VH-VL binders against Protein broad-minded (TBC1D32). Designs and how they scored, part 15

Target 1, 124 residues: Protein broad-minded (TBC1D32), of Homo sapiens (Human) (q96nh3r1119to1242)
Amino acid sequence: GIHPVYFCSTHYIEMLLKAELPLVFSAFHMSGFAPSQICLQWITQCFWNYLDWIEICHYIATCVFLGPDYQVYICIAVFKHLQQDILQHTQTQDLQVFLKEEALHGFRVSDYFEYMEILEQNYR
Below, E stands for the ipSAE of ESMFold2; O stands for the ipSAE of OpenDDE; V2 stands for 0.75 times the mean of E and O plus 0.25 times the DockQ between their complexes.

## First folded at step 13 (VH-VL; framework fv_tafolecimab)

Design i6 (from g1 with heavy chain S52T; at its last look DockQ between E and O 0.04; V2 from the best seeds 0.00; counts 0 for: pae E 5.8 > 2, placed apart)
Fold by ESMFold2, look of step 13:
Structure i6 (fold): chain C 124 residues (1-124), chain A 121 residues (1-121), chain B 106 residues (1-106)
Amino acid sequence: as target 1 above (124 residues)
Amino acid sequence: QLQLQESGPGLVKPSETLSLTCTVSGGSISSSNYYWSWIRQPPGKGLEWIGTIYYKGWTYYNPSLKSRVTISVDTSKNQFSLKLSSVTAADTAVYYCARLPIYGSYYFDYWGQGTLVTVSS
Amino acid sequence: EIVLTQSPATLSLSPGERATLSCRASQSVSSYLAWYQQKPGQAPRLLIYDASNRATGIPARFSGSGSGTDFTLTISSLEPEDFAVYYCQQYSRWLTFGGGTKVEIK
């Protein structure tokens, strides 16, 4: 069996998103769609249907080996990866559909290790 | 079958860098299904996880050691290595390399024989 | 950090006796707990994973039980080779080991 790991801090997600990606934070607030809603869905489902199998394994390993706060850091990294797409879908008023229904195209946990390490250093 | 073997100097002076290599035989470190780890045990004491590497170079480190640890992999030699900088007597331990699966249960299914590294002036 | 407390620190028994080793976690680790045996001068050997599953080649006299915070390794009838140190390890959050239980001959 696959070891699911779960940690969610709704306030921490919003605070970190505001500090790190203010345009994404603003887009969520103006759309009436809380960023914690999509983060909770991703985390509780271990990114099933959003990441391929190998990336799901690396997500779980990162959270287990580096601590549960990395669930939040991975979500912020996903928002950083998708920033342009998020801003475009805010304009079309379909942000919630885009984030809930679409695969996280091109996102790999390993591409954001250095960024998440910086998040850990600055915010843990 | 699969075997892991630690190698490196058994004696290291304080403030120097401890350097160890784990050689994998009977299997490949380039397997997509496994992580490779270093664990240590001071004589007569318990076990401490040092860090873990995936063959593509991704690493996870114990926070208490992270500032002093580097783990790397050389797939052409079927080896991975540990460097621990600025050692003190507290770093005297038996050092093990070990394998663990990438799925969500992170137990160490294969261990090397272990090598004692003594930090002494 | 999840702290694993093993008790007793030392268990003095004779061959043929039943050994019961305890591992308690400071918070729930669900069933993500492994047990290892370590004989003098050797690397640890995996006995039990996911709280109750025997690893390949481990004799049936070894069994694990428990979930959440309270875990037990049982050796139903001690053989001479079973006098060793036993460690639990959790992998729910981070990777940590217990302090060990030494099973020694009485």
Scores: ipSAE 0.083, ipTM 0.722, lowest interface PAE 5.8, mean pLDDT 87
Fold by OpenDDE, look of step 13:
Order: C-alpha cells, then sequence, then structure tokens
Structure i6 (fold): chain C 124 residues (1-124), chain A 121 residues (1-121), chain B 106 residues (1-106)
C-alpha cells in the first residue's frame, strides 16, 4: 500500500495541479496515467535521476526549512516549468516516457520560490 | 446554441479508411475550454471512446485504436475529422462527435446526432 | 485500463417505481464519473457529472452518488420517458464507458 503521508501528498498534488495547471492536469487524464504517479516517483527518489546535485540540495533544504508541503509545491512548480513540453508531448504521444525518463532540464528551485510561496498562501 | 453534425460516407469497404467530419456551429472549436471527441457505438452495443483533439492539434487516442486512428482539426472551417484505417466489419457503428470540457470534468456535454458507418464489401 | 461494470444489465420496472443502477470501477476513479441516458435512435444525453452533479436541465428525480469504485444512479420515481439505456463513464484515466443498463417497462 501507499504510506498515509504519500497519500495525503498525492491528494494535494492532484488538487493543486487541477487548479493551477488545468491543461497539464487534463493531459495526464487523457494520456491514461495519474500525475501523482510521476510526483511520487520524483519524491521517493529525491529527484535523483531528474535534477542535478545542486538542485537536489535545494529541494531537500527547501523541504527541511520550509516544511514537507513544499514537496508538493515543488512538483507543481516542475509541472509549470514543463507545461509547454508536456503539452507538446501529447502530440507525439510519449508523455509518460518523457516524464519518467528525461531529466528536468533548466529547472531551478530558486526560480520558483515566489510561486511556491503563493501556493502556500493559497492552499495551506 | 451549439450544434455538432457528423458527415461522411455511410459505407466503407473492408481494409479501406473510414473518414468522417464533424462540423461545429453555434460555437468555436478554437475555445481553450473544450476538447473535441469521437465516440462510436456498434449496433446494439455500448459506447467506445475513439479519440480527442484540442484545437491546437494535440490528440489523445484510445489505446485499442491508436494505431489506426487519426484525428485532425481545421479551425478555419470550425471542423474536426476522424480517419480510421484498415477497417473491418467490427468497425461498423454509429459514430458520434462530441464536445468534452477541460478543467477536471471530461464528460461529453454536447453530441452530434451520429452517423452510421457500415463496413461491407 | 479501468473497466466499468454496470449492473443489472436489464432492469424491469413500472412507472412510479424507484430505479437503482450500479456502476463499479475496476480501480478507483475518484469522483470522475458521469452518467448518460440514451434512447433508441438518439445520441446519449448527459445526466450526471462528477458522480453527483446533475447536468443542466436534468430533472431532480435523477441523482448520482458514490466515489472511488462504487457509484449509483437513482431515479426516485420513474417517468414513462425514463425508460432507456443508461451508461456510466469514467474520466480518471482515458475515457471508458460501462456496458450499460437497460431500464425497461415491466
Amino acid sequence: as target 1 above (124 residues)
Amino acid sequence: QLQLQESGPGLVKPSETLSLTCTVSGGSISSSNYYWSWIRQPPGKGLEWIGTIYYKGWTYYNPSLKSRVTISVDTSKNQFSLKLSSVTAADTAVYYCARLPIYGSYYFDYWGQGTLVTVSS
Amino acid sequence: EIVLTQSPATLSLSPGERATLSCRASQSVSSYLAWYQQKPGQAPRLLIYDASNRATGIPARFSGSGSGTDFTLTISSLEPEDFAVYYCQQYSRWLTFGGGTKVEIK
């Protein structure tokens, strides 16, 4: 089974993604897999195969200092960063492969601090 | 009022390509709030989703039909089309086009009247 | 793939009776479930969306309930025009329909 903490996180991820990035949310549903699956993969691996070491450190530091909710906010931020790519990969019909296998090129945690603060204010 | 109307040949030979067009009136297919879909129903049987397209050309297909289905959109004509290749008798069905809202509720709120396509030699 | 199983396949009732239709999902679809009514020779008509929300123009006698894997469509008192085939549809992963329940007059 899924740990209760992960379950709560998946619920928040789905809710926030639906509200913040509805086209991305729909892309997942129409592509036949849940966004929470991708987020859980990222979180359980601490983004090891997706972010460089510096950004992983930023991720961990953010979660430690600002709270575990920022795991969800970072996932939403990543989807925001990837929004155009996600939608483009709906045309090539390889969205799941893209999200599971490719690194998060160009994503910087620090670029989304303001965005994540807004998420916290609106959803916490 | 929004209206959808299917058009195309009602008879297709086996191994050929089924081609249908849905003409939308009373609204624009270029709306960011809606997808546009094809659904079919074999005689006396249930409903099967074929595929969905966004006005920017992004498509989503039923995995069981993906290899044979192509959906396209023509925003200038306010139309979207279905092509189903290598048809067999199993593809005989009433074909519906429908509107599909985005933003978390992907139900079909507006439907065409449907058009029967029979696959026969 | 999420499979929706509707039961019963056929429901024979008289006008004025309560109809209870079931839709069971092979895995959780949250609340992403819709119900449709289809009469012979017509396209399906949306009745319920998001498990329990009535679509515009749908009479109050139609109600939907459930979440996760078990859903129910209830017609509190059948009208003559309610005898038709009813389909459930999930939109959690792709779009799939149930096999339908035919509500026929006894």
Scores: ipSAE 0.699, ipTM 0.891, lowest interface PAE 0.7, mean pLDDT 94
ESMFold2 (binder alone), look of step 13: mean pLDDT 92; pTM 0.909

## First folded at step 14 (VH-VL; framework fv_tafolecimab)

Design j1 (from g1 with heavy chain S32E; at its last look DockQ between E and O 0.67; V2 from the best seeds 0.00; counts 0 for: pae E 6.9 > 2)
Fold by OpenDDE, look of step 14:
Structure j1 (fold): chain C 124 residues (1-124), chain A 121 residues (1-121), chain B 106 residues (1-106)
Amino acid sequence: as target 1 above (124 residues)
Amino acid sequence: QLQLQESGPGLVKPSETLSLTCTVSGGSISSENYYWSWIRQPPGKGLEWIGSIYYKGWTYYNPSLKSRVTISVDTSKNQFSLKLSSVTAADTAVYYCARLPIYGSYYFDYWGQGTLVTVSS
Amino acid sequence: EIVLTQSPATLSLSPGERATLSCRASQSVSSYLAWYQQKPGQAPRLLIYDASNRATGIPARFSGSGSGTDFTLTISSLEPEDFAVYYCQQYSRWLTFGGGTKVEIK
């Protein structure tokens, strides 16, 4: 079975992504895998091997000070950051490999604080 | 009223490439709200999704056919096309083009009439 | 790959009777399921989407229910024009169709 915390998170991720980034959402479904799977991988590993140490610290600090829901908001922000790359990788048919193996180059947690606050206001 | 119409040769020899075109009328293929898709149905059998394309060229293929399928779009002609390489008798089917919404529900709401493509020597 | 199994393969009924068609997914597809009707020589017609929403122009006698892995299409009272093949389709992961259920006249 799926742990209740993960279960709630997966549904929340799916809902938010569908609403906020519909093209990204469709890219996942049409490519045969769930965005929540990627998010859970990121979260479980604390974004290790995806973000540099400074951004990992920012991620952890954000979740500690602003609440665990920001784990989801950060995932959505990352997808927003990667939106064009995600869509382009649908052309090369390697979206899953791209998301599982590539680092999140250029993503800065601080650049998306305002966006995450908006997510919290709208969905919390 | 949106209409989709398949066109192309109804006979293809084994090992050759099946090529079809879908012409869309009554609406723009450059809509941000839809994918454009190909589905096939062998005689007397069920339906199989082949692939879909967004007007910007992003494609999604059925994994079972990915290695042989190429879908493209021509916004200037309001058309999108299907190429299926290395065909065999198993590729004999009625081929449909269809419209597929993007925003959360990926069903096929508009269909062409379908065109039979027979693979035979 | 998510496999959709439809049952029964053939359903023989008379006009006016209730038809119940089943579609079972090999794994959860949430509510991402559609139903189609196909008559001979015609393209499929969308009936239901998101498991329970009737498409535009679809009569009220058609209804869909279910979530997760078990779905049902119900025709409350069969009309002569309802005898056809019905397909379910999931859009949770890629797009796949069931094998179809033929509703034929008894």
Scores: ipSAE 0.642, ipTM 0.879, lowest interface PAE 0.9, mean pLDDT 94
Fold by ESMFold2, look of step 14:
Structure j1 (fold): chain C 124 residues (1-124), chain A 121 residues (1-121), chain B 106 residues (1-106)
Amino acid sequence: as target 1 above (124 residues)
Amino acid sequence: QLQLQESGPGLVKPSETLSLTCTVSGGSISSENYYWSWIRQPPGKGLEWIGSIYYKGWTYYNPSLKSRVTISVDTSKNQFSLKLSSVTAADTAVYYCARLPIYGSYYFDYWGQGTLVTVSS
Amino acid sequence: EIVLTQSPATLSLSPGERATLSCRASQSVSSYLAWYQQKPGQAPRLLIYDASNRATGIPARFSGSGSGTDFTLTISSLEPEDFAVYYCQQYSRWLTFGGGTKVEIK
């Protein structure tokens, strides 16, 4: 199938995050932590240490059936889900630890299908 | 017209804490659209961002200074403040407060007039 | 940390000449770069944002260009009021300033 890395674009992630979640975008930049760092990690690991197996299956299915750009839309949806937690983390190491070492706080791909469909309509 | 005005002691002894306040007038500090920032400039030298605060209390600090810096906000007084601990002569500078948009680009669009703080015995 | 290196440190020119100021970043900052002018005894004034966009009220003789690591501020024909210090500032990761370029009268 679809190699998760071939679509992950730093510019595309930055563009969508700036447009859709400007407070999250600013929090990353003001904390000195690039959002593409964590997105690349999530995507290259297929979210294995971050989502339960059924959510990983949903992730793979959305990318296969709806297009590989959904790798990015899922990342944006995760940031939307975690927005309040991200905004409370002011230090690079603290934000980095939060995003790399904790489960995604009950994130479910199915809760964000409508949102990701809107992202597709607006940005594809 | 939005105005920012720095205030505080112009002289601070070594090892003490530098404390400044910025008063915002002609606009509200509680805006969802802006960070409120401190920048300094040693005499005859360049500019250094110290840190920024969102009105809800969320702070971002220059990593080179973060161990010594506290920025806080008092929305009821339309003010935000800077504390820099354990000062030395190297902290002698003109201190500016400034506004930073959250949306779009992160450049400082309004600046205070600056206040010189001298660290000396 | 992203370091901005401005060159030259001092640029000696006459009124009417073209000034070309350089800002080089230690890592790519994309187009997240601003330019400021600072006259003696004053706070800095924004000239250019996002590498090339002129701020409100800035004369057309000021232009910015570049992307990634290499950026240029150009003043097409120097006026007497343009003799000042110019700083670049990046906002890709944290907020850092260059060391400045002083444009002085020859």
Scores: ipSAE 0.067, ipTM 0.718, lowest interface PAE 6.9, mean pLDDT 87
ESMFold2 (binder alone), look of step 14: mean pLDDT 93; pTM 0.927

Design j2 (from g1 with light chain S92N; at its last look DockQ between E and O 0.72; V2 from the best seeds 0.00; counts 0 for: pae O 7.5 > 2)
Fold by ESMFold2, look of step 14:
Structure j2 (fold): chain C 124 residues (1-124), chain A 121 residues (1-121), chain B 106 residues (1-106)
Amino acid sequence: as target 1 above (124 residues)
Amino acid sequence: QLQLQESGPGLVKPSETLSLTCTVSGGSISSSNYYWSWIRQPPGKGLEWIGSIYYKGWTYYNPSLKSRVTISVDTSKNQFSLKLSSVTAADTAVYYCARLPIYGSYYFDYWGQGTLVTVSS
Amino acid sequence: EIVLTQSPATLSLSPGERATLSCRASQSVSSYLAWYQQKPGQAPRLLIYDASNRATGIPARFSGSGSGTDFTLTISSLEPEDFAVYYCQQYNRWLTFGGGTKVEIK
C-alpha cells in the first residue's frame, strides 16, 4: 500500500466533491454522513474488497507515479461513476452499508484517467 | 419574484395527520439547483428543520421526525407538501416552507410567511 | 445530531452598544454555519453564511467569525431595527438550529 505521508486531507475531498458533484455532496450532508469517512476507508484499505486485483494495482501505480493527490481524484471518480446509485441509497438509509460493504460496480481506474488529469489541472 | 406560500388547516386534532401545501410562484419547483424544505417553530421557541425534497422526489428528513414525516412534490402544480402523522400538542408551531440552494451554502434563502397550526381537541 | 448552543439566551443592550452573540457546536461543523435574524411575526432572514460572509444587502455592522465549534456574531453598533432574535444554523450534518439569542432593549 501507500504510505500514510501521502494521505490527503478531508478538506480537499470535500472541496472537490462540492465543486464536481454538488448533488452528491449535498445528499451526503443532508443525510448526516460525511463523504470523507468513506474515502478514508477506501484509501487506507487500498480499495481492498471494493475493486478487483487488477484495478487495485492500477490505483497503487497511479498514486505512486502521479502523486498522492490522485488518491482523492480516484475517490471523486468513484463518486462520479456511482452517482445515481449513491443518490438512490440516500433514500433508503442504506448508503453507508452500500459504500462500506459492497463492491464498486464496474469502476475501472483507467476509464477515468482523463477525468483525473483534468481534476489535477483544475484543482491542485 | 419568487414567492412561497403555505396553505392548510390551522387546527388539527391530536393523533391525526397535519397536512400542509407550499405553492411556489415566480419560479419553477422543477429545478436541479434547489431543495424545497419545511421548517417549524413552536410559539416562543426556536426553529426546527423538518425535511427537504428534490424535485425528482428524493427526500431528506430530520432524524428526530423521520418516522412521522412525509414530504412530497407535485411538479405539475408547482407545489410541495408536508404530512406529519400522529400529532400531539407538541407539534403546535408556525410552519414555514423555504428554499435551500444546492450550489452554494445550505442556508434557506427564501421563506414563506409561515402558517400557525394548532393541535387541539 | 449536532447540537448548537447559543449564549446568552437574552442580551439586554441599548442602541449604539456592541452586541456579541455566541454559538457553540457539539462537534465540528467546519465553517458551515449561518446566522439569521428574526423579528416578531416574520420569517427568519439570512445575515451571515459560511461563518463570516455577509449575505447580500446586510449592513456592514454585522460580522461573523469562528470555525469548528465556536462561532460569534457581532453587531458593532446596535440600531433600533436590530432588536430581534438571532439564530445560528449548521449545515455540516443535517440542518440544525441553535436555540436563539434575544437581543432586547435595556
Scores: ipSAE 0.420, ipTM 0.804, lowest interface PAE 3.4, mean pLDDT 88
Fold by OpenDDE, look of step 14:
Structure j2 (fold): chain C 124 residues (1-124), chain A 121 residues (1-121), chain B 106 residues (1-106)
Amino acid sequence: as target 1 above (124 residues)
Amino acid sequence: QLQLQESGPGLVKPSETLSLTCTVSGGSISSSNYYWSWIRQPPGKGLEWIGSIYYKGWTYYNPSLKSRVTISVDTSKNQFSLKLSSVTAADTAVYYCARLPIYGSYYFDYWGQGTLVTVSS
Amino acid sequence: EIVLTQSPATLSLSPGERATLSCRASQSVSSYLAWYQQKPGQAPRLLIYDASNRATGIPARFSGSGSGTDFTLTISSLEPEDFAVYYCQQYNRWLTFGGGTKVEIK
């Protein structure tokens, strides 16, 4: 079975993604896999294979100081950052490979603090 | 009121390419809120999603049909089209075009009346 | 691939009776489940979306319930115009339809 905490997080991710980035949400559905699967991979690995050390530190610090909910907000922010790439790789139907194997080039946690604050305000 | 209308030949020979066009009226196909989709139904059988297209040309295909399906959009004519190559008798069906919302849920809220395409020599 | 199994294949009832249609998914589809009605010679008509939301213009006698893998469409009191084939459709992974349930007059 799926742990209740993860289950709640999964639904929360999908809800936020659907509301904030409907095209990305749609891309996942059309590509046949759940965005929460990708988020789980990111979170469980602490973005180790996806972010550089500085950004990993920013991620951890953010979650420690601002709360565990920011794990979800960061995932949404990453999807926002990757929105155009996600749509492009949806066309080539290699979205899953793209998200699982490619690093998050150019993503900076600090660039999305304001966005994440808005998410917290609207969905907390 | 939004209306969708399928058009194209009702008879196609085996190994040829099935070609259909859906004309949208009462609304713009160049909407950011919707995909435009093709669904088919063999006589006396259930429904099968073929594929969808966004007005910017982004396509999504049923994996079982991907290798044979091409969907295109013409925003200037407010139309989108379906091409299915290498048809066989198994491709005989009523073909529907439909609207698929992007924002919200991914169901089909508006449908054309459907057009029967028979594959026969 | 997510497979939707609808049961029963055929449901024979009289006007005024309650109809209960089942749709079972091979794996969880969350609440991403829609129901359609199709009459002979017509295109399907959307009835329910997100498992339990009635589409615009759909009578209150139609209701949907369920989540995960088990879903139900209920027609509280069948009207003559309700005799048709009903399909469920999931949109959690790709888009697939059930095999349909025919509601016919007894």
Scores: ipSAE 0.017, ipTM 0.658, lowest interface PAE 7.5, mean pLDDT 89
ESMFold2 (binder alone), look of step 14: mean pLDDT 93; pTM 0.925

Design j3 (from g1 with heavy chain T59K; at its last look DockQ between E and O 0.67; V2 from the best seeds 0.00; counts 0 for: pae E 5.1 > 2)
Fold by OpenDDE, look of step 14:
Structure j3 (fold): chain C 124 residues (1-124), chain A 121 residues (1-121), chain B 106 residues (1-106)
Amino acid sequence: as target 1 above (124 residues)
Amino acid sequence: QLQLQESGPGLVKPSETLSLTCTVSGGSISSSNYYWSWIRQPPGKGLEWIGSIYYKGWKYYNPSLKSRVTISVDTSKNQFSLKLSSVTAADTAVYYCARLPIYGSYYFDYWGQGTLVTVSS
Amino acid sequence: EIVLTQSPATLSLSPGERATLSCRASQSVSSYLAWYQQKPGQAPRLLIYDASNRATGIPARFSGSGSGTDFTLTISSLEPEDFAVYYCQQYSRWLTFGGGTKVEIK
């Protein structure tokens, strides 16, 4: 079975992504894999293979001080950051490989802090 | 009223490339709200999604057909096309073009009448 | 791949009777399920989307229910024009169709 915590997080990610980034949401569904799978990979690894050490520290600090829900908000923020790349990789049909194997170049947690606050306000 | 119409040869030889075009009228293919899709149905059998394309060129293919399928869009002609390479008798089917909403629910709300393509030597 | 299994393959009924069609998914598709009606020589027509929403112009006698893996299309009272093949379709992961249920006149 699916763990309740993961189940809740999965649905929450799906809901937020659908509302905030509908084109990205569609890209996942049409590409045959769930955004929550990618998020789970990121979160489970604490973004170790995707962010530099400074950003990982920012991620952890954010989750510790602002709450575990920010794990989801970070994922949504990352998808927002990658939106154009995600859509571009639907042209080359390598979206899954792109998301699983490539680092999150240029993403800064601090750049999306206001955005995440808005997410919390609207969806918490 | 939105209308979709398939066009192309009804007969293709084995190993050749099946080529079809869907012409959209009564609406713009350059809509941000829809994918444009191909679905096929072998005689007496069920339906199979082939692929979908967004007007900006984003493509989504059925994994089982991905290696042989190419879908393209021509916004200037308000049409999109299907190419299926290396066809066999198993590719004999009625081919439909259809519209697919983008936001949240991916069902096919408008269909062409379909065109039969027979693969035979 | 998510496989949709429809049952029964053929349903023989008389006009006025209630038709109950089943669509079972190999894994959860949430509510991302649509139903279509197809008559001979015609393209499929959308009946239900998101498991339970009737498409525009679809009579009230058609209803959809279910979530997760088990879905049902119900025709409360069959009209002569309702005898056709019905397909379910999921859009949770890629797009796949069920094998169809033929509703034929007894």
Scores: ipSAE 0.716, ipTM 0.889, lowest interface PAE 0.7, mean pLDDT 94
Fold by ESMFold2, look of step 14:
Structure j3 (fold): chain C 124 residues (1-124), chain A 121 residues (1-121), chain B 106 residues (1-106)
Amino acid sequence: as target 1 above (124 residues)
Amino acid sequence: QLQLQESGPGLVKPSETLSLTCTVSGGSISSSNYYWSWIRQPPGKGLEWIGSIYYKGWKYYNPSLKSRVTISVDTSKNQFSLKLSSVTAADTAVYYCARLPIYGSYYFDYWGQGTLVTVSS
Amino acid sequence: EIVLTQSPATLSLSPGERATLSCRASQSVSSYLAWYQQKPGQAPRLLIYDASNRATGIPARFSGSGSGTDFTLTISSLEPEDFAVYYCQQYSRWLTFGGGTKVEIK
């Protein structure tokens, strides 16, 4: 069965993305692709194959020391980083390929610590 | 007051391209808050979303029609357009243009009056 | 692609009666569902959005309920102007409409 935290994280991803990045949220839905699906892949794999090892360590440390809801905040920060690229991939298969194969180039967890602190303050 | 008006030929021959234009008045098509959309309704049947466009040129199409549809925008004329290629009798329908808010829920809040397009030899 | 199935296809009722219209989705659409009314020769009019919220200017006799895959539109007491065709529309993945329910005078 699905843990309450896991279930809340899926719904929470959708709610937070709609509030923080409405154009990204709309791009997913207009393209027929659920944003929580890619976030669950990222979270459950600890961003393996998406981030360099150093950034994976930053992700793990952030979640351990600041709380498990930072898994969601990191996903929102990734979408913020990729916003313009996501808007250019308007069809389901193009968007899926982009997010699974090329999406996270240049993303660094440390560049978004202040943003994630604001998310924690506003939504935790 | 915002108004949407469809225009274009009411009769199109099979295998040709159906072309329609929607003129927006009482508001700007260059709004960052809206998609501009085409929906059709075959006589006596239900509604089918064709596609939507953002004024910067980003386009979203119904996957069942994607290979035949082009939607474009002309901000200088406050208009957006539909082209549907290789039409058959199955494409006979009333065609509506409509506005779709980005913020909130993706329902169509303003509609044109609709224009019947008949595909016939 | 998400398919919306509306039932019944036709609902024959008298003014003052309660109408209950069903919309069932082939996959969960969460609460991303709208209802429209369409009268002959007119474009559809929005009634309900997000499954249960009335659009501005819509009378209280219209209400929506449901989530996930099963949704209903209820008209508590039919007025003469309510005899029309009603469509559901989902916006979870792309935008699709149901086939419609015609509410007609018995």
Scores: ipSAE 0.245, ipTM 0.763, lowest interface PAE 5.1, mean pLDDT 87
ESMFold2 (binder alone), look of step 14: mean pLDDT 93; pTM 0.916

